# Designs tried in a protein design chat: VHH binders against Actin-related protein 2/3 complex subunit 2A (ARPC2A). Part 18

Target 1, 318 residues: Actin-related protein 2/3 complex subunit 2A (ARPC2A), of Arabidopsis thaliana (Mouse-ear cress) (q8lgi3)
Amino acid sequence: MILLQSHSRFLLQTLLTRAQNLDKAVELDYQWIEFDDVRYHVQVTMKNPNLLLLSVSLPNPPPEAMSFDGLPLGAIEAIKTTYGTGFQILDPPRDGFSLTLKLNFSKVRPDEELLTKLASIREVVMGAPLKIIFKHLASRTVAPELDRLVAIMHRPNETFFLVPQADKVTVAFPMRFKDSVDTILATSFLKEFVEARRAAALNTAPSCSWSPTAPQELEGAPKETLSANAGFVTFVIFPRHVEGKKLDRTVWNLSTFHAYVSYHVKFSEGFMHTRMRRRVESMIQALDQAKPLEKTRSMNNKSFKRLGLNEVNHTNSK
Short names: E, the ipSAE of ESMFold2; O, the ipSAE of OpenDDE; V2, 0.75 times the mean of E and O plus 0.25 times the DockQ between their complexes.

## First folded at step 6 (VHH; framework vhh_7nfr_2)

Design E6 (from B24 with V106I; at its last look DockQ between E and O 0.01; V2 from the best seeds 0.00; counts 0 for: pae E 15.0 > 2, placed apart)
Fold by ESMFold2, look of step 6:
Structure E6 (fold): chain B 318 residues (1-318), chain A 121 residues (1-121)
Amino acid sequence: as target 1 above (318 residues)
Amino acid sequence: QVQLQESGGGLVQPGGSLRLSCAASGFTFSSYWMSWVRQAPGEGREWVSSISGSGGSTYYADSVKGRFTIARDNVKNTLYLLMDSLKSDDTAVYYCTTKIREGDYIYMDVWGQGTQVTVSS
């Protein structure tokens, strides 16, 4: 199961440990893959011990994605806005990576808040197109470089689509599951989910609908992405849903929708689907609380390969 | 001015090999993803392969995976497509293409003129 996190725990610990121990000159060369197939590379050399290079390789984008520069649309601007002027973006990035940041700890030390934000670099980069589209919606405009149909691939093999207009954005999720039992459970859940939102008359939440066939708005999408076996879920986003502090919440809720459905199918409590947003956040938090640091470390080690790590007793439990 | 020019096409027998080149000028080549797209007679355009600006990530359509190799030389500003084990279904005009950022949220589609690849004996 792929679950969204606000940051990489290993990256955060690496950054915090390095920033707190600048008196120790060490060689670091950590390369690892997160659960969602994002590759990180952290390098520190003895020659320049106050410099840290952070490189990120994003999931494979299809050719129709909003990433013809090797990064999602708006990623560089999102990095600059989120992190300020304390970091150098290397152009070009290190070989084999989509993005490389150079951190210099010798003169200006980032505070812990900034380091925790930096550990969320995947979410900052991959959420950038959604933020751009919704910022324009809040201003009742459409970014001039966007196609009528925008494909977002936030997770491997799970593409969803936006149809931006000045007064609304239609968001469509083709839902596909590999297993026939999961498909049946997901279809039932999705139909109940949309009905529960209709019946509750949730005026503050975006309206949604379910259909067994692709909406007309998806005309021109790659045929592979239209092979949904659990139907299509459509949300309509209006400016009121993305004004002020609601912007980040709406981006988060849409980015986690696939994960919420998948999580519900696996750990379902079928009569609670009217609590969509609370349930996704609650289940993610419950999983973190139920997993001791030792077990979480073991599960992460089993799920990811680490290359270039030479220390046997690396301390990351501090 | 931004330009892409393909070369290296020709007539080849089934099982043969070709190397296509795409010379790029007028933009910072290493900053942009590059793609190969082909168009067979009477067909729409079909995506073939893409490569990241650094060359670190490569992607292929299922129809060419294992037979074609995309590569780039960022010193010579040249994109390549190495085609092995060619078959008649590979007959098409091959284009190199990219989308170039001209400013905030402004993209320009750039296409080459195409090079003909014909697999026949």
Scores: ipSAE 0.000, ipTM 0.132, lowest interface PAE 15.0, mean pLDDT 73
Fold by OpenDDE, look of step 6:
Structure E6 (fold): chain B 318 residues (1-318), chain A 121 residues (1-121)
Amino acid sequence: as target 1 above (318 residues)
Amino acid sequence: QVQLQESGGGLVQPGGSLRLSCAASGFTFSSYWMSWVRQAPGEGREWVSSISGSGGSTYYADSVKGRFTIARDNVKNTLYLLMDSLKSDDTAVYYCTTKIREGDYIYMDVWGQGTQVTVSS
């Protein structure tokens, strides 16, 4: 599974650049949107050059998703655990944002590892519920506060579902695409993906399945959340998949699964377009070559010399 | 203070039976899943069994299925492990463990000191 780099590249670059230029009293005020779902705001003032404010605006969680104060379940704890004491969470966050972190470079060494973690803030926050569920799975338990069916937001207005049990966690993704072509490509891709994984399943990776209809495990989910034009992908996660360092990997893979599929769909679309273009070009060339060279019929005006009738008469006289 | 205390371990012959107990204190016992984990000498920790807070759901490792029974008494705040048909391979330190919620979605792992079970002829 091509691990899509999960961190914001632009955020990381911005942070690295700032860390390298701490002595330069340069004011920073950058705001941007990534993937149409998260808005970032990075601020450094001239008055406090060692203080960096990172504000993050997350999509509003849908009603079915477990959320606290507009954040995914366990998000604050995940932040505290991931970044430690060197970070301060502002309460309330900056206006219009879901979260604001304060980093003091005088207190925390801004090494590449820390900055990479910070650039992964979206994944940390969005993956927090999964981390909780999988930590319990690793110990063969279920968190007492969780419902039978848990919905987690992975995209704006889109949720995927978990059925946490002590011996396994079922993870189901409704796959939705806006474009009809994308839907077809996605469906084909997902079928192939599942088949490829089954063939490779000699490996320690979680098994997956595809279905055009919602799996039975999603019984009780709101009907509006079970629409999926590209079908449903279901993973079954076992304790062996979330042991030790595997836990974070599994969280990451599931959290980025839709993005992974979308990336491949886009790539396929691009490839098809290129191939079609080449085919058309080839056809045009073939047609141009098939154009019969209008042989300029050089009208060789073979002057039909009128063989004058006269020469026939003479031979009979001898 | 949150505490788990195992007892009931000992020496037993192959084919014998043993009952382990784990006394819990300092938290709402009935609200949490409880588990038994064992560690044999030179080996890693192995999950043995889990039970839900209400006791309605139980899970067992394949190695102990049909031989071990996990139970709990929520009035006494005690977790039990009934071990029948013991084998030499069951020799290990047995630990009682749980995850307790300390705050908003903050969980702490709690372990007992363990009790030694030795199965030997």
Scores: ipSAE 0.723, ipTM 0.912, lowest interface PAE 0.6, mean pLDDT 88
ESMFold2 (binder alone), look of step 6: mean pLDDT 88; pTM 0.887

## First folded at step 7 (VHH; framework vhh_7nfr_2)

Design F1 (from E4 with Y105F; at its last look DockQ between E and O 0.07; V2 from the best seeds 0.00; counts 0 for: pae E 11.5 > 2, placed apart)
Fold by OpenDDE, look of step 7:
Structure F1 (fold): chain B 318 residues (1-318), chain A 121 residues (1-121)
Amino acid sequence: as target 1 above (318 residues)
Amino acid sequence: QVQLQESGGGLVQPGGSLRLSCAASGFTFSRYWMSWVRQAPGEGREWVSSISGSGGSTYYADSVKGRFTIARDNVKNTLYLLMDSLKSDDTAVYYCTTKIREGDFVYMDVWGQGTQVTVSS
């Protein structure tokens, strides 16, 4: 599974650059929008060059998704656990943002690992509900506050579902694509993905399945959330998949699953387009080569004798 | 103060039975799943059984399935493990454990001190 390092590359680069220039009294004020309507704002002032403010705006959760103060469940704790000491969560966040972190580089050495983690703030926050559920699974319990069916937002206006049990957690992804071509490619990819995983007998990886219709486990979900033009992918997570260091990996994999699929679909589409373009170009070239060399017919000056306009005089008298 | 206290362990012969108890205090007992975990000498911790807050759902490790029964009394704030047909391999320290919510989706692991179960002829 190409671990699509789903960290923000731009954020990481920004942070790395800042870390390399800590001694330089350079003001930093960058705001940008990434995929899935996530906005970032990074600020460093000249007065406090060791203080970095990172603000993140997340898309609004759909009604079916559980949220607290505009954040996924457990987001604050996930942040605290992931980044440890040397940061502060501002309350309230900066205007227009869901979360603002204050980092003090005088207290924490900005090593590459920390900065990479920070650049993964979206995944940390979005994966927080999964982390809670899987921590309970690891202990073969279920969080009492959770419903039978839990919806988690992974993309704007898109949720995936969890059915937490003590012995397993079923994770179901409705797969939706806007473009008809993407839908076809995605469907094909997902079928192949599932088959490949079955074949690899990856004894250590969660089993997955694909269905064109919603699995039975999603009974009770709002009808609007069960539309999936590229079908449903279902994972079954067991305690063995979330033991120790595996927990974070599993959280990451599931949190980034849709992005992973989307990436491959886009890649496939691009490849097809390139191939088609090359074919068309080749055909055009072939056609151009097949164009008979218009023999430069030597303009033999055939002297078009001016047939004289004379004769139309005569007849119609009556 | 949140506390779990195990009791009922002891020495028993193979084929014998024991009843473990775990007294819970400092939290709403009926709200939380409860589990038994055991640790044999020189081995890691092994999950034994879990029970839902209401007691309606129970789960068992394959190694103890059919022999052990987990139960709870929510009025007495007590978790039980009935162990029948005990084997030498069941020798371990048995711990009662749960996850308690401390804040908004913040959970703390709670463990008892454990009770020794020794199965020997």
Scores: ipSAE 0.634, ipTM 0.880, lowest interface PAE 0.8, mean pLDDT 88
Fold by ESMFold2, look of step 7:
Structure F1 (fold): chain B 318 residues (1-318), chain A 121 residues (1-121)
Amino acid sequence: as target 1 above (318 residues)
Amino acid sequence: QVQLQESGGGLVQPGGSLRLSCAASGFTFSRYWMSWVRQAPGEGREWVSSISGSGGSTYYADSVKGRFTIARDNVKNTLYLLMDSLKSDDTAVYYCTTKIREGDFVYMDVWGQGTQVTVSS
């Protein structure tokens, strides 16, 4: 079973532990990988015990993805907006990483709210292109010189696409699952999700459709993405869906759509059709209301311990 | 002025090897992902390979995986494509390309002029 995860628990635990022990000079050099897609490195030296360096390595963007300096479009601005002025973005980042932040605890009193936001850095960075595109949609504009097709990669195998226009943004999800049982369950779930929405005439939620073949809007995508085995889900987002507080809700709902489908498929066994009716209703509400679906469930990510002792991994990673 | 210039193309027999180079100027080369894209006669452009700014991460199209190697030299500001076990269907014009930040939320596509690779007996 796959459970949704919002922030890195290990990163948060590491930051909290450091913040609670600022009066102690320590040497930290921790690196770890979460779900094989993001590598973190936290470093503190005895010479500068109030300084913490956080480095993040992100998945490689496909050639269609909007990126700047190894980061998604708008990532730097999103970091500055989310974390404020108590940090320095290093240029260049540490070798082998997409981003390095230097946090000076002498300038900023650490509290749990700030550290929780910092532990969500993957989501902040990877959600930035969606926010930019939808801010422009809310103003009924398109950011200058955007490509016709914008790829969003949260994970290497979960790329989805946007086609921005001044009056709408079309969002297409190629749905791919490795397990044949999961593929069948996901396909059935998606068909019922679309049909339930169509039959119920849910006017306030974004319209959606499902197709076994790639929509023409995906012309120009790498051919491997065009052979999704659970079909393609397409949403059409209008300005009303991204005005005011709806912006963050829509970004969240789209960012978590594949994970929500995966969660439902893995959890639903033997009772798929009956339970799927209730879950489709709940998912439509979540997509429209930007509700977090089940944040109390998360996968354990003890990647730090599997990387071995700090001394060994420090040597091997340098 | 941002510029990319490819070189190293030529005629080679099947099974042969070539090394393409792409000289970059006018931007901070080490900060940007670089890609190779090719276009065979009468066909659209096909993505071949990409490499991170540091060179630590590489990606390949399935059609070239195991035969081609992308690399970069951030001291010389040069991108490379090492092509081994060449086939006749690798015949194409090869371009290096990147997306460079033009404004806060806008990227500029930068392409080189291309270098011709021809694989024939």
Scores: ipSAE 0.005, ipTM 0.257, lowest interface PAE 11.5, mean pLDDT 74
ESMFold2 (binder alone), look of step 7: mean pLDDT 88; pTM 0.886

Design F2 (from E4 with V106I; at its last look DockQ between E and O 0.03; V2 from the best seeds 0.00; counts 0 for: pae E 9.7 > 2, placed apart)
Fold by OpenDDE, look of step 7:
Structure F2 (fold): chain B 318 residues (1-318), chain A 121 residues (1-121)
Amino acid sequence: as target 1 above (318 residues)
Amino acid sequence: QVQLQESGGGLVQPGGSLRLSCAASGFTFSRYWMSWVRQAPGEGREWVSSISGSGGSTYYADSVKGRFTIARDNVKNTLYLLMDSLKSDDTAVYYCTTKIREGDYIYMDVWGQGTQVTVSS
């Protein structure tokens, strides 16, 4: 699985640049929007050059998704665990943001690893519910406050589902695409993906399946959430998949699964377009070559009288 | 204060039986899944068994399935492990453990001190 480094590249670059220029009294005030309607704001003031404020705005969770104070469940803990004591969570966050982190570079060495983690703040926050569930799975328990069916937002207005049990967790992704072509490509990709994983079953990776209809495990989910034009992908996670360091990897893989699929669909689409364009160009070239050499018929002087475009001015006066 | 305290360990002959107990305090015992984990000398921690808050669901490691029984008394705030047909390979320190919610989906791992089980002829 090409671990699509799903970190924000722009955020990482911004952070790296800042880390390299800590001694420079330069103010930073960058705000931008990324994919899936995630907004970032990075601020550094002249007064406190060692303090960096990172604000993140996440899409509003749909009604079916569990949230606390506008954040995914366990987000605060996930942040604390991931980034350690060098970070402060501001409460309340900056206006218009879901989360604001204060970083003190005097307390924490801004190495590439830390900055990469910070640039992955979206994934950390969005993956927090999964982390909770899988921590329990690792202990072969279930969190008592969770429903049989848990919905987690992974994209704006889109949720995937978990069925946590003590011995396994079923993860089901409704796959939706806006474009009909994308839908076809996605469906094909997902079928191939599942097949490839089955063939590779020698691997310690979670098994997956594809279905055009919602799996039975999603019984009770709101009907609106079960529409999937590219079908459903279901993973079964076992304790062995979330042991020790595998837990974070599994969380990451599942949290970024839709993005992974979308990336491949887009790539495929681009490839097809390029191929089609080349074919069309080739056809045009062939047609141009097939144009009979118009025999240089002799320039007989027929004086094509330039019919003067003068007349069309008159009528629209009334 | 949240606390788990194991008891009931000891020396037993192969084929013998033991009953472990874990006394829980400082939290709503009936709300949480409880587990037994064991650690043999020189080995890592091995999950043994889990039970749901209500006691309605139980799970066992393959190594102990059919021999061990996990149970709980929610009135007494006590977790039990009935161990039958003990083998030398069952020799380990046995720990009672749970995950407790401290607030806003923050979970804390709680462990007892453990109780030694030794199976030897």
Scores: ipSAE 0.656, ipTM 0.886, lowest interface PAE 0.8, mean pLDDT 88
Fold by ESMFold2, look of step 7:
Structure F2 (fold): chain B 318 residues (1-318), chain A 121 residues (1-121)
Amino acid sequence: as target 1 above (318 residues)
Amino acid sequence: QVQLQESGGGLVQPGGSLRLSCAASGFTFSRYWMSWVRQAPGEGREWVSSISGSGGSTYYADSVKGRFTIARDNVKNTLYLLMDSLKSDDTAVYYCTTKIREGDYIYMDVWGQGTQVTVSS
């Protein structure tokens, strides 16, 4: 999953630039929304140039789950664990935001590693419910106040579900893609993914399965959230999968699973289109070079026609 | 003490309008999402509308979309529900509600007393 970037590039650049220019008095008041619906606000005043306020607002959960202050369960703990005590969490946050961090560069001059972690605050906050659930699983308990079925929505149309129990957590992904090409590619990839993990998994990796229909563990979920055209992928997570340093890896892998599949679908589609475009370009180039050789048009024309017809029919079968 | 108090209910004719208010005290009002929920006699509770802490995001049940407007005043710590084009099906006790953070993993459900809305010809 090395291709899935966890940080905001614009936020990271803003933080790096500010940290490198603390001797320059500036006013900053940047507000922006990234394509994943996360809103950011960075404030710096000339009066207090070593102070930076970072405010974050996350995508809205389903209406029936809007009972929290705009932060997922466990978000504050995840922030404290990830960034330490050198940063202040404001209570209340700035108006219009779910979270405000106060950074004092005179007390802490962060290096690039810490600033990159700060730029990943979206992923830290959004991973918090999984981390809580899996910390309890490691202790063979169930997190308090959780429903039997916990819905996680990282992005629009990417809802997945956890069914936490004291001895295991079942994680189910309804997979849905916008068009039939993506759906076919995704379904094929998912079946191969499950089989490859089964063949490779001796005892250490979470079991996984694929089904065209919703697993029984999702009984009671809203019907709209069970819409899937590429089937359902189910993982079963046991305490051994979340012990020690495995916790963060498991949280990351599950949090990014839909993006991981989507990336491979787009990569496969792009590879196919690139190969077809290159073949067309090669044919055009060959025709230009063969214009002096058009004297043998019957043989040359037969070769080009046969090749073109076979390639088109073959590539349309996918 | 954390408290929510609704007001503004009453008897209204079909097609009429009402404005419900919910006064909040004992917590940082602007921090939390607020919701309206209604309950008709003998029925379960039905979610009506929700609004983000800032007021920037609003959501409505299909049954009230286009007729009801949720709003908040974070200076007065007051939640509102403007109800237009009222129908007999809107007759219910209306509650404002939220979840308030008590600790890292603990939330408290807060409900108002409710205000009666009756739509009758």
Scores: ipSAE 0.011, ipTM 0.311, lowest interface PAE 9.7, mean pLDDT 75
ESMFold2 (binder alone), look of step 7: mean pLDDT 88; pTM 0.891

Design F3 (from E4 with Y105F V106I; at its last fold request DockQ between E and O 0.72; V2 from the best seeds 0.00; counts 0 for: pae E 2.6 > 2)
Fold by OpenDDE, fold request of step 12:
Structure F3 (fold): chain B 318 residues (1-318), chain A 121 residues (1-121)
Amino acid sequence: as target 1 above (318 residues)
Amino acid sequence: QVQLQESGGGLVQPGGSLRLSCAASGFTFSRYWMSWVRQAPGEGREWVSSISGSGGSTYYADSVKGRFTIARDNVKNTLYLLMDSLKSDDTAVYYCTTKIREGDFIYMDVWGQGTQVTVSS
């Protein structure tokens, strides 16, 4: 599985640069948007050069998704667990943001590992519900606060579903693509993906299936969420998949699954376009070669030599 | 204070029966799934059985299926494990455990002290 870099590269670079220049009382105020869905704000003041404020604006969860105070379930715990005591969550967050973290670099050594984790704040927060569910699965229990069907949104229009049970968790991804070509490519890719995984399933990886229609487990879901032009991919997660260190890996894999598919679809599309272009070029070349050399019929300008009238006269005399 | 206290362990002969109890206090017992986990000497922890808050759903490890029965009394705040047809391999410390929600979707693992079950001829 191509480890899609799960962290914000720009955020990481910003953090690394700041960490390297802690002695420089330089004010930092950067705001940017990534993937049109997450807004970041990093602030460092001259008065407190060791304090970094990281604010994150996450997409609003749809009504079907479980959320608490505008954050995914378990987000606060996930943050606390991931980043430790050197971080403070501001309540309320800064205006217009879902989350604001205060980092004190005097208390925490800003090593590359920590900064990389910080740059993964989106994934940490968005993966929090999965982590809760899978922690319960690992213990063969179910969280009592969860509905039979749990909806999670990592990106706009990318809601997926979990059905938590004590012995297994079913994870269902409605696959939606805007472009008809992408839809075809995605469908083909997903079928191949499932087949490849089945063939490899001699291994410790969760099984997956593809269906053009919503699986039965999604009964009760809002109708609008069950529209998937590229079908449904379903994973079944067992306790063995979330034991110990496997838990975080499984969370990551599922959290990045849609991005993974999208990446491959885009790549395939690019490849097809290139191939098509080459084919077209080849055809054009063939056509150009097939054009009969129109023999430039050299219009032999038959110079009509005007036979001069003059020679009539002389023969009369002798 | 949140507490789990196991009891009922002891020495039994192969083929014998035991009834373990776990007394719960400090939380809404009926709300949470409860589990039994055991640890044999020199081995890791092994999940044995789970039961839903209402008691309507029960799950068992393959090693104990058909021999053990998990039950609960929500009025008495007590979890039970009925163990029949005990084998030497069932020798372990048996723990009662649950996950309790504290605050905004923070879960705490709760464990008892365990009760020793020894199956020996």
Scores: ipSAE 0.850, ipTM 0.960, lowest interface PAE 0.5, mean pLDDT 88
Fold by ESMFold2, look of step 7:
Structure F3 (fold): chain B 318 residues (1-318), chain A 121 residues (1-121)
Amino acid sequence: as target 1 above (318 residues)
Amino acid sequence: QVQLQESGGGLVQPGGSLRLSCAASGFTFSRYWMSWVRQAPGEGREWVSSISGSGGSTYYADSVKGRFTIARDNVKNTLYLLMDSLKSDDTAVYYCTTKIREGDFIYMDVWGQGTQVTVSS
């Protein structure tokens, strides 16, 4: 799987700029939405220039998703363990937000590593239920509240499911794409992805399968989620996959799986478009060459470039 | 006030049997999975067995399957490990352990002090 950037680039730059200018009293009041799913609000007032309020609003979870006070299960603990001291979680959050952190820069200026982690707050919060489930799997136990089918909504229309057991966790992704071209490409990619993984015999990686129909473990899920148009991808996670440093990597890989597939679908669309463009150009050249005695049309006046192997692998999509 | 206390360890000859007990207090025992974990001298901890809160589901490490039986008494808040056909490589300190929820989905690892099991000729 391709490593995807987890942090908000704009949030990171906002935090870096503020940290570099703590000696200046300034008024900040920035609100924005990223990737149509998270609203951020950063505030600094002249009255308290070393205090920064970071508020985050997440999409409302569907009824089947596990949540507590509007946040994924374990989000508060994940924030505390990831960021340590030097902040306060406001209770209640600012009006209209799921979460508000008060950051106090007066004691110590945070370094870029901490600011990068803060800019990843969405992923920290959204990955928290996976961490709970996999910490229990590593101990061969199941959290009582999660001894059931668990739905995780990472983004709108990107709900996936976990079935925790003491010896394994089954993770199922209903794959759904809005565009019929995307659906066809995704289905083909997913089938090849599963076969390539099996053929490589990667014993340390979680096993993976694809099916056009929902696995039995998804019985009881909302019917609308069972209508996936690019099939279902299922991973089986054993304790060895979540021990030690592997825990965070496994959480990350599962949290980014749909984005990984979407990236490859869009890359394949660009490749297909480029290849079709070259076929059309080749056909036009052949037709022009068949016109005898036309002095204003010559193959020698048509410039075309032979691209090297490195250049041919890229696409020109907008 | 949350506490786990193991007992029942001792010296046993190969082929013998022992029953370990773990008394639990300070939490709702029947809600939580319980586990036995052992640690041999100079080695890391090895998971042995787990049992669901109700007792309806049990799991065993391959090294002990068929020889050990995990059980619980939710009236007495006690976890048991019945060890049969003991071998010298079963020699270890045995711990009972669980993960319990405190407050807002914060999970705390709880361990007993351990009980020594020695299997020698």
Scores: ipSAE 0.584, ipTM 0.873, lowest interface PAE 1.9, mean pLDDT 79
ESMFold2 (binder alone), look of step 7: mean pLDDT 89; pTM 0.895
OpenDDE, look of step 7: ipSAE 0.717; ipTM 0.911
ESMFold2, look of step 8: ipSAE 0.000; ipTM 0.178
ESMFold2 (binder alone), look of step 8: mean pLDDT 89; pTM 0.896
OpenDDE, look of step 8: ipSAE 0.017; ipTM 0.435
ESMFold2, fold request of step 12: ipSAE 0.000, 0.482, 0.170; ipTM 0.254, 0.829, 0.673
ESMFold2 (binder alone), fold request of step 12: mean pLDDT 88, 88, 88; pTM 0.891, 0.894, 0.894
OpenDDE, fold request of step 12: ipSAE 0.847, 0.839; ipTM 0.957, 0.953

